# VH-VL binders against Regulator of G protein signaling loco (loco): the designs that were tried, part 2

Target 1, 177 residues: Regulator of G protein signaling loco (loco), of Drosophila melanogaster (Fruit fly) (q9vcx1r247to423)
Amino acid sequence: AALECRVIVGYLGTIEMPKQISHSSKLQTVRSCIRKLRQEKRQPTIVLMCITPDSLSLQSSSGGVLATYSSARLNFVSSSSESENRFFGLVTSAVHNTQIEEEYEPSAGSAAAAGHISISHSCHVFVIDTKLIEHAQHLQRAHEFRLQCTRDPISNLCLEFPNNSEYVVNLVRSMYT

## First folded at step 11 (VH-VL; from D1 with heavy chain G33Y)

Design H1a
Fold by OpenDDE, look of step 13:
Structure H1a (fold): chain C 177 residues (1-177), chain A 123 residues (1-123), chain B 108 residues (1-108)
Amino acid sequence: as target 1 above (177 residues)
Amino acid sequence: QMQLVESGGGVVQPGRSLRLSCAASGFTFSDYYMHWVRQAPGKGLEWVAVIWYDGSNKHYADSVKGRFTITRDNSKNTLNLQMNSLRAEDTAVYYCARDSEYIFTDYGYMDVWGQGTMVTVSS
Amino acid sequence: SYVLTQPPSVSVAPGQTARITCGGNNIGSQSVHWYQQKPGQAPVLVVYDDSDRPSWIPERFSGSNSGNTATLTISRGEAGDEADYYCQVWDSSSDHVVFGGGTKLTVL
């Protein structure tokens, strides 16, 4: 397995999950998030996704890191549907220590403010730019991100510019499966 | 396989009450908004009511508001419709349907339907 | 209340393309869904979110939505396509789900 995989994708946005999501509903949740952001007609931001066994990071064309997620925070990833294979969603988890500021009524003894640990989930939605599939078409973009294309000898496509979301989904799944 | 099965339909006189039930299986019932939709004989589809996944919010069509109550028991995977003060105009096949949306405030499409249960209100 | 308007009936010859319209004020800003209903059966989702299709629905079924009109298109019409078709939206103003009046499609 390659030490690092790099792919150019469009970032549509992130949606915070309003409730706990069961394992059985994860796929539907991702689909719903994708649908929501598509309906808003958001313009994708082109980002570089860097995937290692330990972490996933998003980078801008300026080289700035937009986000980094450890493999431990990756909860679920899926494409939108079999028929629509351009969009995919990544669900990440975060642990929050909510210090319950117990309004100390003065009278009762030093009960140690039991920090309540809460887990939140976010869905990050991405899209494959089908206009960037051909090498001639993505040369400028590759240059902007300082990427050197890796040609797949079988498909004759560049690995950094995937033609479908399933490729990226499989790369990400390999991190936490 | 995802399935919805309606029950409780029958023949009742005007002014009486009837309770419909819908049994869900094959999916996590507690995650989804649920709808009742009815269809009078030879007529089109009419939306009746929706209930949120946790029962925290409900909406009704104006035609049934104040008379019908939608409830759910997530522990039993059951959707209910209590119909009071029934009228002849309430005669219809009643369908329960699953909403595709369950995390946002917008309702989506209905992707799973029951086969319906017939309610007849006649003197 | 928000109202969806459909023609009561549409007729097409076998192999021809049927178009069923759903009119609504600024419906193009809404997500429109379509259902097929055959006699004695429950409705079946055929198009959702204006133009998406369940995998088990033939590619002959397609949808579009713009301006004040959504359209369900059935290419290469077959006898088996004879059914009632309903459009549906969610009205955010009233928090109601709204169905069109339905269109009977005949393939003759």
Scores: ipSAE 0.580, ipTM 0.835, lowest interface PAE 1.1, mean pLDDT 92
Fold by ESMFold2, fold request of step 16:
Structure H1a (fold): chain C 177 residues (1-177), chain A 123 residues (1-123), chain B 108 residues (1-108)
Amino acid sequence: as target 1 above (177 residues)
Amino acid sequence: QMQLVESGGGVVQPGRSLRLSCAASGFTFSDYYMHWVRQAPGKGLEWVAVIWYDGSNKHYADSVKGRFTITRDNSKNTLNLQMNSLRAEDTAVYYCARDSEYIFTDYGYMDVWGQGTMVTVSS
Amino acid sequence: SYVLTQPPSVSVAPGQTARITCGGNNIGSQSVHWYQQKPGQAPVLVVYDDSDRPSWIPERFSGSNSGNTATLTISRGEAGDEADYYCQVWDSSSDHVVFGGGTKLTVL
């Protein structure tokens, strides 16, 4: 049936970035967003992240869909740093078309409209609870989210309860690249 | 009752070494980020170092980097500070302080403090 | 490194509101934390994350942070509020913790 990957993550929050950010600065921007939200010492909201070729969604333990991001909106994903591997950021984009009324052309009136494309970004920050790696420790969470765990035959660990953010980052990258 | 108790302070000559210890009780020590903060006599607070809840990562103030080493032993509920190549400027009361539990956020602010141990560096 | 600037002292009459400032370049983009230290004692956290209080700190203590200034506000100042007050941030660019120089609050 349809490809779907599921991971349990903690959602920390979202930072709005309405201006376009260059690809070369995206890593530092994500790291700054992660540090800002970590500095606030927020209680993470435990969610089920469902990753499909068409979209990435966040679901509550009560079964409600908290957010859905179509694959076209998934811009960038990265971990916090080499030394801290529990946190990652996911950047989503939205495309806007705006009209510029001040544009002027010699053969057309100054009121002639022209399209102007702008892109806005949101950085969503997540944390991995590494203490849930062991099967006995994550059983209650799996039951709470109505999950059937998928065992990695090599490591014998549950794929839905990863041991670091790099696994989730690579999973997202593999799905959408 | 949450407690942090520093020890190992004393008078030493410049260029020598000293090791501070901080004993933690009343909370699950291995769940928390920990700091050292110092205060020179009559002066303000100066952050020294932080260590991750599991000891996997550490950061230092520029004034002590390369000379001081923060460590922890989660089996003994102790935080340590190895201070090498001590200078007169290192004279201070040294506090250990608890930051956040690993599950909530990264480190950022300190909610439980010890009473401090005095280190005097003089020739 | 990043610098936080506090006035060396602030005075207030009993029952009046004390305001202690913490200046820093773009400090409004940081989360600011405040500590109280009485003579011979360890610091005590009184405000964190700009405006939140630990459960043991009375509502008279509040905070705000915008632009280049964070402010600790102590309503209905009491003699028991006399202490040194320090602001603190986590500087995400250096991964260092930075304290302000401290402000001595006097309640006359």
Scores: ipSAE 0.005, ipTM 0.558, lowest interface PAE 11.7, mean pLDDT 83
Fold by OpenDDE, fold request of step 16:
Structure H1a (fold): chain C 177 residues (1-177), chain A 123 residues (1-123), chain B 108 residues (1-108)
Amino acid sequence: as target 1 above (177 residues)
Amino acid sequence: QMQLVESGGGVVQPGRSLRLSCAASGFTFSDYYMHWVRQAPGKGLEWVAVIWYDGSNKHYADSVKGRFTITRDNSKNTLNLQMNSLRAEDTAVYYCARDSEYIFTDYGYMDVWGQGTMVTVSS
Amino acid sequence: SYVLTQPPSVSVAPGQTARITCGGNNIGSQSVHWYQQKPGQAPVLVVYDDSDRPSWIPERFSGSNSGNTATLTISRGEAGDEADYYCQVWDSSSDHVVFGGGTKLTVL
C-alpha cells in the first residue's frame, strides 16, 4: 500500500449517531446517513482526503486541515449501495470523558468522581464528483489542491480523481481491518 | 426472507376492543421503526400509527388517537395494536409495515409489508 | 394537515407511458415514495426517495419530484401494471405519515 494516498471527494456533511451502532447495523447506518444528507440537498464541499496507514485527514483547497482521524478512530466505511457507488460514508468514534460534576452535598465521603467514559459515533458522508474523472476536466482542481496526478496504467484514469467510491472505500477499510 | 405476518382480525361490535399482532422475521426487528396502516374496503391507504425501534416514541393519526395503542416486544419480534372503542369507520384491512429509517427521527418509506388482517366493526 | 392529491384514475394503452402525479404544497422539498397495490394484495414499494428503485422493480418504473408535483412514470405499460398506486411522504410538522388518495391505473 502506498505510504500516502490522496483523493479528491465532495464532503456533504457529518451526522452524529443518536445510538450505539452494532456490527450488524453498520451498513444500514451509513445508508441512512447518506439518505438523510441527500434529502437535504446539500451542496458538496470539495476536499482532499489524505490516507496513510495511521491516519485519514481532510484538507481544503487552501491547504488547511479540516479534520484528522487516527486509524483507531475509524469504525466503518461503505458505499451507499450496489447500484449507487458515488456516495460513501465513514463512521468514526470519539471518546468523551464526562466528568459528572456531582454536586458535592457535603455529607457523603469523597466518592472519587468516577469519570464516565462515553463513546460517540459520527458518520461522515462523501460523494465522488463524476465531472472530474477525465484528466482534462480536473486540471484546474488538481492545481488548486497542488496535486500531481497519478495515472492508472490500466484505466488511464487518475487515482486522485476516482470514478466511483470503491477505490476510496477499499483504501480506508485497509486502515482498520 | 424478511416477513411480516398480521393476526387478530375479526368481526366485533361497535364500542368493543380488539388486539392485533404482527410477527416479524428475517431481519433485526429491534432496529426498525414499525407502522400500522389500514385500508377500508374500496378505499385508499391510511396511516394509523408508528412506534420507534425501542418503543420510546409513538405517533398516531388523529382518527385513532386516544383509542388505539401501538406497542412492541422486541424480545419476541412482535408489533401490537390495541384498538379500543371501535367504530364502524375502523373497518379495514390492517397492515403492519417496516420503516426504512434506522437512526433518525424522520420516517422513511415502508419497504416490508404484511399481507394484512381484516377488522370488521358492525352492529 | 398536509394533503397529497392524486388523480383517481389514469388510462394508458399497452406499450405507452403512464404518468401518475402526486400534488402537495412544496412537495419537492420532501422525499416521495410510491407503492403499487394489486387487487387483493398488500402494497409493494416501487419507487423511494423521489427517484430510487428497488433492485427487483423493473427499470420501466421511475420517479421524479419538483416544485409541487411528484410523478411516477411507468414506461412501456403492460397489463400486469394495472394496479392502484399511492404516493407517500412524512410530514415533519405533524410527525405523521401521509398517503395520497391513490390512482387506479388501467392498461387498455
Scores: ipSAE 0.463, ipTM 0.810, lowest interface PAE 1.4, mean pLDDT 91
Fold by ESMFold2, look of step 11:
Structure H1a (fold): chain C 177 residues (1-177), chain A 123 residues (1-123), chain B 108 residues (1-108)
Amino acid sequence: as target 1 above (177 residues)
Amino acid sequence: QMQLVESGGGVVQPGRSLRLSCAASGFTFSDYYMHWVRQAPGKGLEWVAVIWYDGSNKHYADSVKGRFTITRDNSKNTLNLQMNSLRAEDTAVYYCARDSEYIFTDYGYMDVWGQGTMVTVSS
Amino acid sequence: SYVLTQPPSVSVAPGQTARITCGGNNIGSQSVHWYQQKPGQAPVLVVYDDSDRPSWIPERFSGSNSGNTATLTISRGEAGDEADYYCQVWDSSSDHVVFGGGTKLTVL
């Protein structure tokens, strides 16, 4: 009834980005975020990424929704590099309305209480655990997330356990652009 | 203790060249954007140039573009400024400054500064 | 290029609150940073990202930024706060750093 894709990924962390970034800098910024979080050597938190036309969500193995990003807030997605296919970054945007305080008393019809719009960005970094590609290796993980695997009829691999980051990047790009 | 130490300042005639150096210690130099900022006697701060943590990108104030070259050597923890075709208006104290670590706060502010080195361009 | 405007001087009585403004077109959409500079010394960062403070800077220093004005606030002004203060942004459209003209704070 609805187009929905689900993939198991490891979440490494999130880095806040500047309020202003150029389009030409986004790829380099994502790669830098991936490099920094890799250097910290964090153990990934395994999450279920659910991708629908309306939103992208992250869910825990207990079924709790950890985060939801509406499709309008998905700004950019990219892999680490062409030679490394385990890591990717997802950039999300948030729109803020702020109230401006005035020291003077506004007259009737004043817009002094009107808010201002600002935009912030976050880079979320993920890793693909390629050890989970084989059915025997991912069966326990699928049970933990209450998943039933969907086999690709061509490759015979489970769609929920991707074998590289570019697959997920293309999936997100196809869904939202 | 984080330190930046500039050197290479002096008195020079217009049209000549100088090379400034900045030695960094006490932090991982290759993780940081680096800046040169100058201040003419009795005047405010003027940004001169920035270089990315890996040297892959550089930007210059319009007043120095084409005459100044910012470089870095991450193996020696040094930042350099080659100043060619110097003019009287280049007379200033030149500061070496560390940007914040770019991947956690990409706002372009300077949290560690050197003592400065004086460049005087006079005939 | 982007311009930041500061008053050339601000005076405050000891123990009173000083406010130093930094004006810029739509500056509330940018991250504003503040530096203190005493005579013969290098600048020192006192506020970054509009309102955050390095751990070595007293809580008396605070900042705000909205609309066309960013403000550095120094509560309980002391003689030791006398200095020049500069606001600064990174203009990502030009990849230039821009400083305000500076404000001399006098505590008298």
Scores: ipSAE 0.005, ipTM 0.501, lowest interface PAE 12.7, mean pLDDT 83

Design H1a
Fold by ESMFold2, fold request of step 16:
Structure H1a (fold): chain C 177 residues (1-177), chain A 123 residues (1-123), chain B 108 residues (1-108)
Amino acid sequence: as target 1 above (177 residues)
Amino acid sequence: QMQLVESGGGVVQPGRSLRLSCAASGFTFSDYYMHWVRQAPGKGLEWVAVIWYDGSNKHYADSVKGRFTITRDNSKNTLNLQMNSLRAEDTAVYYCARDSEYIFTDYGYMDVWGQGTMVTVSS
Amino acid sequence: SYVLTQPPSVSVAPGQTARITCGGNNIGSQSVHWYQQKPGQAPVLVVYDDSDRPSWIPERFSGSNSGNTATLTISRGEAGDEADYYCQVWDSSSDHVVFGGGTKLTVL
């Protein structure tokens, strides 16, 4: 059958990252992004994260697709720490073609495009509301997103309302190795 | 300049009611969870209550549950504490405090505090 | 029901390092925050998430948390550091905020 995982998360924001990052620096970089967005005290935007083998997408409660990242763009995912299990960051990569910056002359701008290739990284930060794990607490959110909860036969908990960020991190890692 | 200013403290008899207010300025009040924390004279800090950024959920310390009601008016940037059935043990300075976390999960730390307002419950 | 235990007082000589402990069952799995309160003033955050500092707090304030003990460390203690210090956690089992009983730091 179709392999799709769906989770309700709060989107806090996105931070542009350095162009070159090492694997060991990725963990500390994600933690720094999480700390920065927590410090800014933003209100989370509640989204549905859909995780399939080919892509990860974010959908609004109105049904609109806010973002889609192919599996090839998913660079790294991590939580803040074991002791803080509410937040995680997702790093995506993109290849850019940088245009020469002059006042736009329509004919010159079209014909004078310079091929500069760069790779950028974006860190998207999310939060898990652990108080929504109980069925009575998440019913309104399930209604808003037109979700029918998928119950784990063993725990009888709804898979769409995870109890910690590590669960989501492991889902993403398992899907995209 | 972020600021929290409490008001409404005073001297009241046991069994009576009092309503505290906290006026917020310098930040987007509706983005933040808010707390009341109290401190009896010569004693330590005691958490009283929390209210979510949108007012949709509230939690209370056991010592005040059923007697105190935390509310907020996001259109007026105001946090309130209705205190009913007051007891001598409720005598304290009452602080309002902004939670560092404005999400619907676990609370963080209190990064902005008011100056406090004194409540004395005495015959 | 979760309890945080602090010593009632700690004394250090000027220039020496003060250590203020906060004991709790498995506190190392929680995020611990620390507040300073001087007489007649509201509390001020000095350490959060175990070891992080607000940008306005001097680096000589540091924190650690493991096992059953969190510790606030104040290096090169000054008379201006005399205050009450409180640790604080979120108790997810009760949805309550819990403060320690406070520690009075004296620098003499």
Scores: ipSAE 0.005, ipTM 0.504, lowest interface PAE 12.8, mean pLDDT 82
Fold by OpenDDE, fold request of step 16:
Formats: sequence, C-alpha cells, structure tokens
Structure H1a (fold): chain C 177 residues (1-177), chain A 123 residues (1-123), chain B 108 residues (1-108)
Amino acid sequence: as target 1 above (177 residues)
Amino acid sequence: QMQLVESGGGVVQPGRSLRLSCAASGFTFSDYYMHWVRQAPGKGLEWVAVIWYDGSNKHYADSVKGRFTITRDNSKNTLNLQMNSLRAEDTAVYYCARDSEYIFTDYGYMDVWGQGTMVTVSS
Amino acid sequence: SYVLTQPPSVSVAPGQTARITCGGNNIGSQSVHWYQQKPGQAPVLVVYDDSDRPSWIPERFSGSNSGNTATLTISRGEAGDEADYYCQVWDSSSDHVVFGGGTKLTVL
C-alpha cells in the first residue's frame, strides 16, 4: 500500500504571490500570507489533506477533490511562528505558457515566438482545528470524511487530527524532502 | 545579526536642510519596506515615512509631507531621509525601522530598529 | 486621521498583572502591534498581530484586540518591565502608520 498520510485541517485560502520568492525569504513570505488571511478573518473550510509521495490533495467531506498538487509543485511548507503553531502555509508553483500573441503579421522568416514560460507561486494557508483534537470531538468529522482514526501510542491522539501545525509540516517535509 | 545604523543627525537652524542615512546589514535589505519614525524629547513615537522595497511607492505623515523625502539605495543597503525646510517641531531622535511586510501592500510591524540619530532644529 | 488612545501611565505592584489599553475606532478589525521602550533605548517589538510575540519575549507578555480596544497584558510584573509602551496600527484609509501616545508603566 502506497505510503499515505491523511490529516484533517482547516483551509483558509490561497494567496497568489506578487513576486518571486527568494530562498532566504520563504519563511517570511509564508508568515506574511498567514497574517494576511488571518487579518481578513476568513472562516476555515474543513478539508482532508492527503499526502502521498506523488501528490498532495485536498478533499471535501463529500469526497470531492478540491485541489491536487504534484510533488514537483510543492516548494515550501512552514508553520506560522513558534508562539502560534496552529497555522501553516504551503507554497506551490505553477508553470504558465504565456503565448505572446505577437499581432505582427507572420512575415515568412519570423522565428516561432518563443513562448515565455512564467512560473507563479501560490501560498495556501491552513489552520489546525483545536476543537477536533479529542477523539470524542472529531468522531463525526471522521465519519463524514470516511476516516478511520489511527491512535498514536505515545500521545494517545489520533494522527488524522493533529494538535499543531508542526506535525503536518513535518509530514509534508518528510514526504517530499 | 540584523542591524540598522542611523547617521546624519546634528544641530541645524530653522529653514535649513539635513540628510539622514540608515545603513542596513544582516538581512536582504531590498526585500523589505523601510520606515522612518521620530521621537521628540520626552514625547511619544511619531511615524514619519515609509518606502517600498523597490522604492516604487512612498507615504508620508502629514506633518512632513512636502518637506521630507524618503529614498533608498538597495545596492548600498541604505535608507535616506532628506529633510528640507526644517522646523523646531522637527527636533527629535530619528529611527529607521524595518517593516515585517514582505509582499503585500499593507504595512506590518517594525521588527528591527536602529538606535536613532538626534536632530535638533534651533535658532 | 486615525487616532490611537493610550493612558498616559499605568502602575502595578511587583508580581501583579499590568494591562495597557489602546483605543481606536473599530481597532478590532485591525492588527495591533506593541513596542517597549526603555529610557535612552530604541523601541523593541513585544507583541505583534494582536497577540503574537517574538520568541525572545517572555510569555508574560500577551495581547488581545476586540471592538474598540486592544490590550497589552504583562503578567507577574517585574521592575525590569518599567518602560514606555506604544501601540501601533496601519490605517488603510490613509496608508499611514499610526502610533498611540504611549503609556508609562511603573512597577512599584
């Protein structure tokens, strides 16, 4: 059976990055995105995050796939801060072929307009629902998502309902790094 | 270690000009919005101006608008404040500070501060 | 112009909890940041985004923001906490950064 990790998280939203993110600023960028969405006081949507070696997917309670990101598109993941560990951001990339429609009349020798490949980045912000940590509290949600809980023998917590964002961040990092 | 160091302060007469500088080190200066904040003796903090990471946008407090100009040289990791038509009420310690915001149009908190440079406007 | 209002001074006994308020019209819809300034020193960020704190700031420092009032709370006040405290916001209507008038905290 292919290695799969499943976690229930709240999805706050996605922010398109206005510029390229330097490696040195990835953490700051994620924090900024988290801050932005928090400031907007968005209500989180509960989603199932499925993490496999090939892809990360978000699913609704109805079983519908909301989003799928191939492992190659996953650029960075980080928690918000040491003091606030409920939020985390996932940065993904997308390749866009911008066909510069050069309105120029095809004179015979015009070299094929080299499609400029542009890469865009998006930050997806999630939050841990602390109200779902206890098994008794998340039974209904587990059922809705057709999840069978796996209890961690050490913490006695269900793996599908993490108590902090660092856990999820580590799962993602361990899968793709 | 992230550091900001202000310079250029001094004593000037009213109506004169002064240029302050802030040297940044320990971080990618060109990635951050930068602020000037001043504090008159025995008074509170007063925001003066902000400049975007690439210098593309600037905002000023009403008290200094038209007289002060904020600029930056990212190649030299330097923030500047040109102060013209100085008034007695401009007497203050001037701090440069780094904004926490990196990518959005809103301004955040100031997480790195210089030690300040004193400007005295006196006849 | 957007205005932030702070009490000029707050006094607490050692070991007691200090609360410094910052009033502003619908400030609860904004992100409030707090700075500590000791005499002869530059301001230091102690709380940001209403309730977050830098890792080097003690857990005794906390923040809240709702309605028209943001509050900086310093639990178990120590002599070393004596300082001026300033709240700060960004006003989107003017694109200005706004500071409160500052509060002098005394621990006696």
Scores: ipSAE 0.518, ipTM 0.826, lowest interface PAE 1.2, mean pLDDT 92
Fold by ESMFold2, fold request of step 16:
Structure H1a (fold): chain C 177 residues (1-177), chain A 123 residues (1-123), chain B 108 residues (1-108)
Amino acid sequence: as target 1 above (177 residues)
Amino acid sequence: QMQLVESGGGVVQPGRSLRLSCAASGFTFSDYYMHWVRQAPGKGLEWVAVIWYDGSNKHYADSVKGRFTITRDNSKNTLNLQMNSLRAEDTAVYYCARDSEYIFTDYGYMDVWGQGTMVTVSS
Amino acid sequence: SYVLTQPPSVSVAPGQTARITCGGNNIGSQSVHWYQQKPGQAPVLVVYDDSDRPSWIPERFSGSNSGNTATLTISRGEAGDEADYYCQVWDSSSDHVVFGGGTKLTVL
């Protein structure tokens, strides 16, 4: 059976992180990234986050895929713990085979082109737009993203329009862990 | 202000059971991964078990799998270790230790330790 | 299973620099943490993430990690530094925490 979870979130921005990040630094780094982007007061871009066993993707309202992260690239996800639960960060990694470049001499002055592995990390920050909880607002967004609302039988809320960041964090964790 | 206090240690015969408790204070206990670490007399540190912040996942050292059970009660800020089928080799000081607040199961460093409780398994 | 090796003991004269090593295959790709344990006491974290210190640990404690060796360095060694020191990593292949065997530092 195919599993797919869809949530509407606001994309706030991405911060490039140090190449090596220990487990013990991940939470503090994500919180710092969230704080930094909140202080910049950027307008969030509304995106559809599609979560499947193989990947997590971000789609625009025009239907374009903005980003796709295979499940192997999803390193860490955490909510903000700084006074509210509307923000979360998603850390992705990429592995690069970086070659050493060097000028060539006509006679043989090339250092061997040797690949070495480097890892880069990016922290993507998202916000839950509480205005989308209001019925009239999320009907327009659902139409724009070609969505039908899936109602939670317990809370009676639309699952595609979450009311807090911990819901989305738990959704990502349950899919990939 | 952060504190971990172990209790429940004592002298028991081989094959018997013992339950250790760890009371946490001064931090939000339900946000943290927790460990038990033991140290036999005159020996080094040996990791015993870890439990996720919400209790949903657990891992054990091979030497204790099937005999020990780590649990937590987040409403009471307590970590527990049920030790069954005790052996002489389980004789050690048992420490309660706090790991990180991270959600994923990557283990970090243990920044808060209790003072330990002594378990002696002797016939 | 993954093994961390430490020398059983290290001795230094007062005021000199102590270096305690932690050997492991490809340990430079992992984050290494260090604990101090004085007799009759619980371990205390002194270095984490290879080289970071908790704010209450003096700057004379430092760490490094590359290749197959992580090193805890204690500059200007003093009698108060006499303790057992343990390195620690996480072994992702087994989901186990691994400690080194410990190093007894003596300041003579």
Scores: ipSAE 0.006, ipTM 0.484, lowest interface PAE 14.8, mean pLDDT 81
Fold by OpenDDE, fold request of step 16:
Structure H1a (fold): chain C 177 residues (1-177), chain A 123 residues (1-123), chain B 108 residues (1-108)
Amino acid sequence: as target 1 above (177 residues)
Amino acid sequence: QMQLVESGGGVVQPGRSLRLSCAASGFTFSDYYMHWVRQAPGKGLEWVAVIWYDGSNKHYADSVKGRFTITRDNSKNTLNLQMNSLRAEDTAVYYCARDSEYIFTDYGYMDVWGQGTMVTVSS
Amino acid sequence: SYVLTQPPSVSVAPGQTARITCGGNNIGSQSVHWYQQKPGQAPVLVVYDDSDRPSWIPERFSGSNSGNTATLTISRGEAGDEADYYCQVWDSSSDHVVFGGGTKLTVL
């Protein structure tokens, strides 16, 4: 059974990337996305992030799957900054087959509408709720999500309720690296 | 280390032109919006112009619009400000600054500044 | 044009808390950034996005923004904090960057 990691995080939103992002610019891009969403002062939606070697999924408290991303779609993950490690962004890719319906006038030969495969990127921004770090504090949330807490023997913290984004970032990075 | 270095300042007569340059190093210049900001002697900071990362868009302060042109050469990591029809009120230290914004149209904060170059317009 | 208003000067005794205000119409809906400028030097970012701080800036520097007023707070004021401070925003209506008039902080 593929080891599944589960973490409760706040979902702030998703931003479509307006341009292609170079590998060297991924970190800055994520930071910008985080900044943008934070500026909007959106209330985070609490979600369960399920991480397996093959996929990352977001689930609601009702057990509904909100989103699923294969490991192949995960491009980059990072925390906002060293000083602010509550926020992190996940960049995912999507392949769009834009069938350019070239209204070919009937007379010119069926040039196979070369479906331009376009790849889009999205940044998903999350936040760690520091109010849920203590076991007593997150019992209700754990119950809502039908989670059984796993206590880390070293930190004595529950793995499902991380105290910073670094833990989650590392988990996600392990999926595509 | 991220660095911006302005050059091209000097003393010019009113109506003349001057070209400022800013050399960027230590970061991917082509990824960032860049600003010119000026400061008259003993006065506050005044925003002058901004150029998008690819040069596709530019904005100017009303005080310089039509006279100044901001450009960039990403292949050379340089930001430029062509100043035409210079006036006495254009006398200032001119700073180039990097915008924190990377992907959106909203401009952010300026996290990297040059040392500035002095422009004096006097008859 | 969008205008930011700062007091021309603020004075505090050493060890006291300095508060520099930046007024603007509905500035609380915008992200405010703060710069420190010492004589003969370029501006240095000290607070960004209302309340965030670069890692090399002391924790004594903090920011807040609500309503029509943004505030830069410098706790435990030191002589080294004497400088001009400028607030800055982006005006979406004009696509211009706007600076405040600056505040001279004196620590005496």
Scores: ipSAE 0.463, ipTM 0.809, lowest interface PAE 1.5, mean pLDDT 92

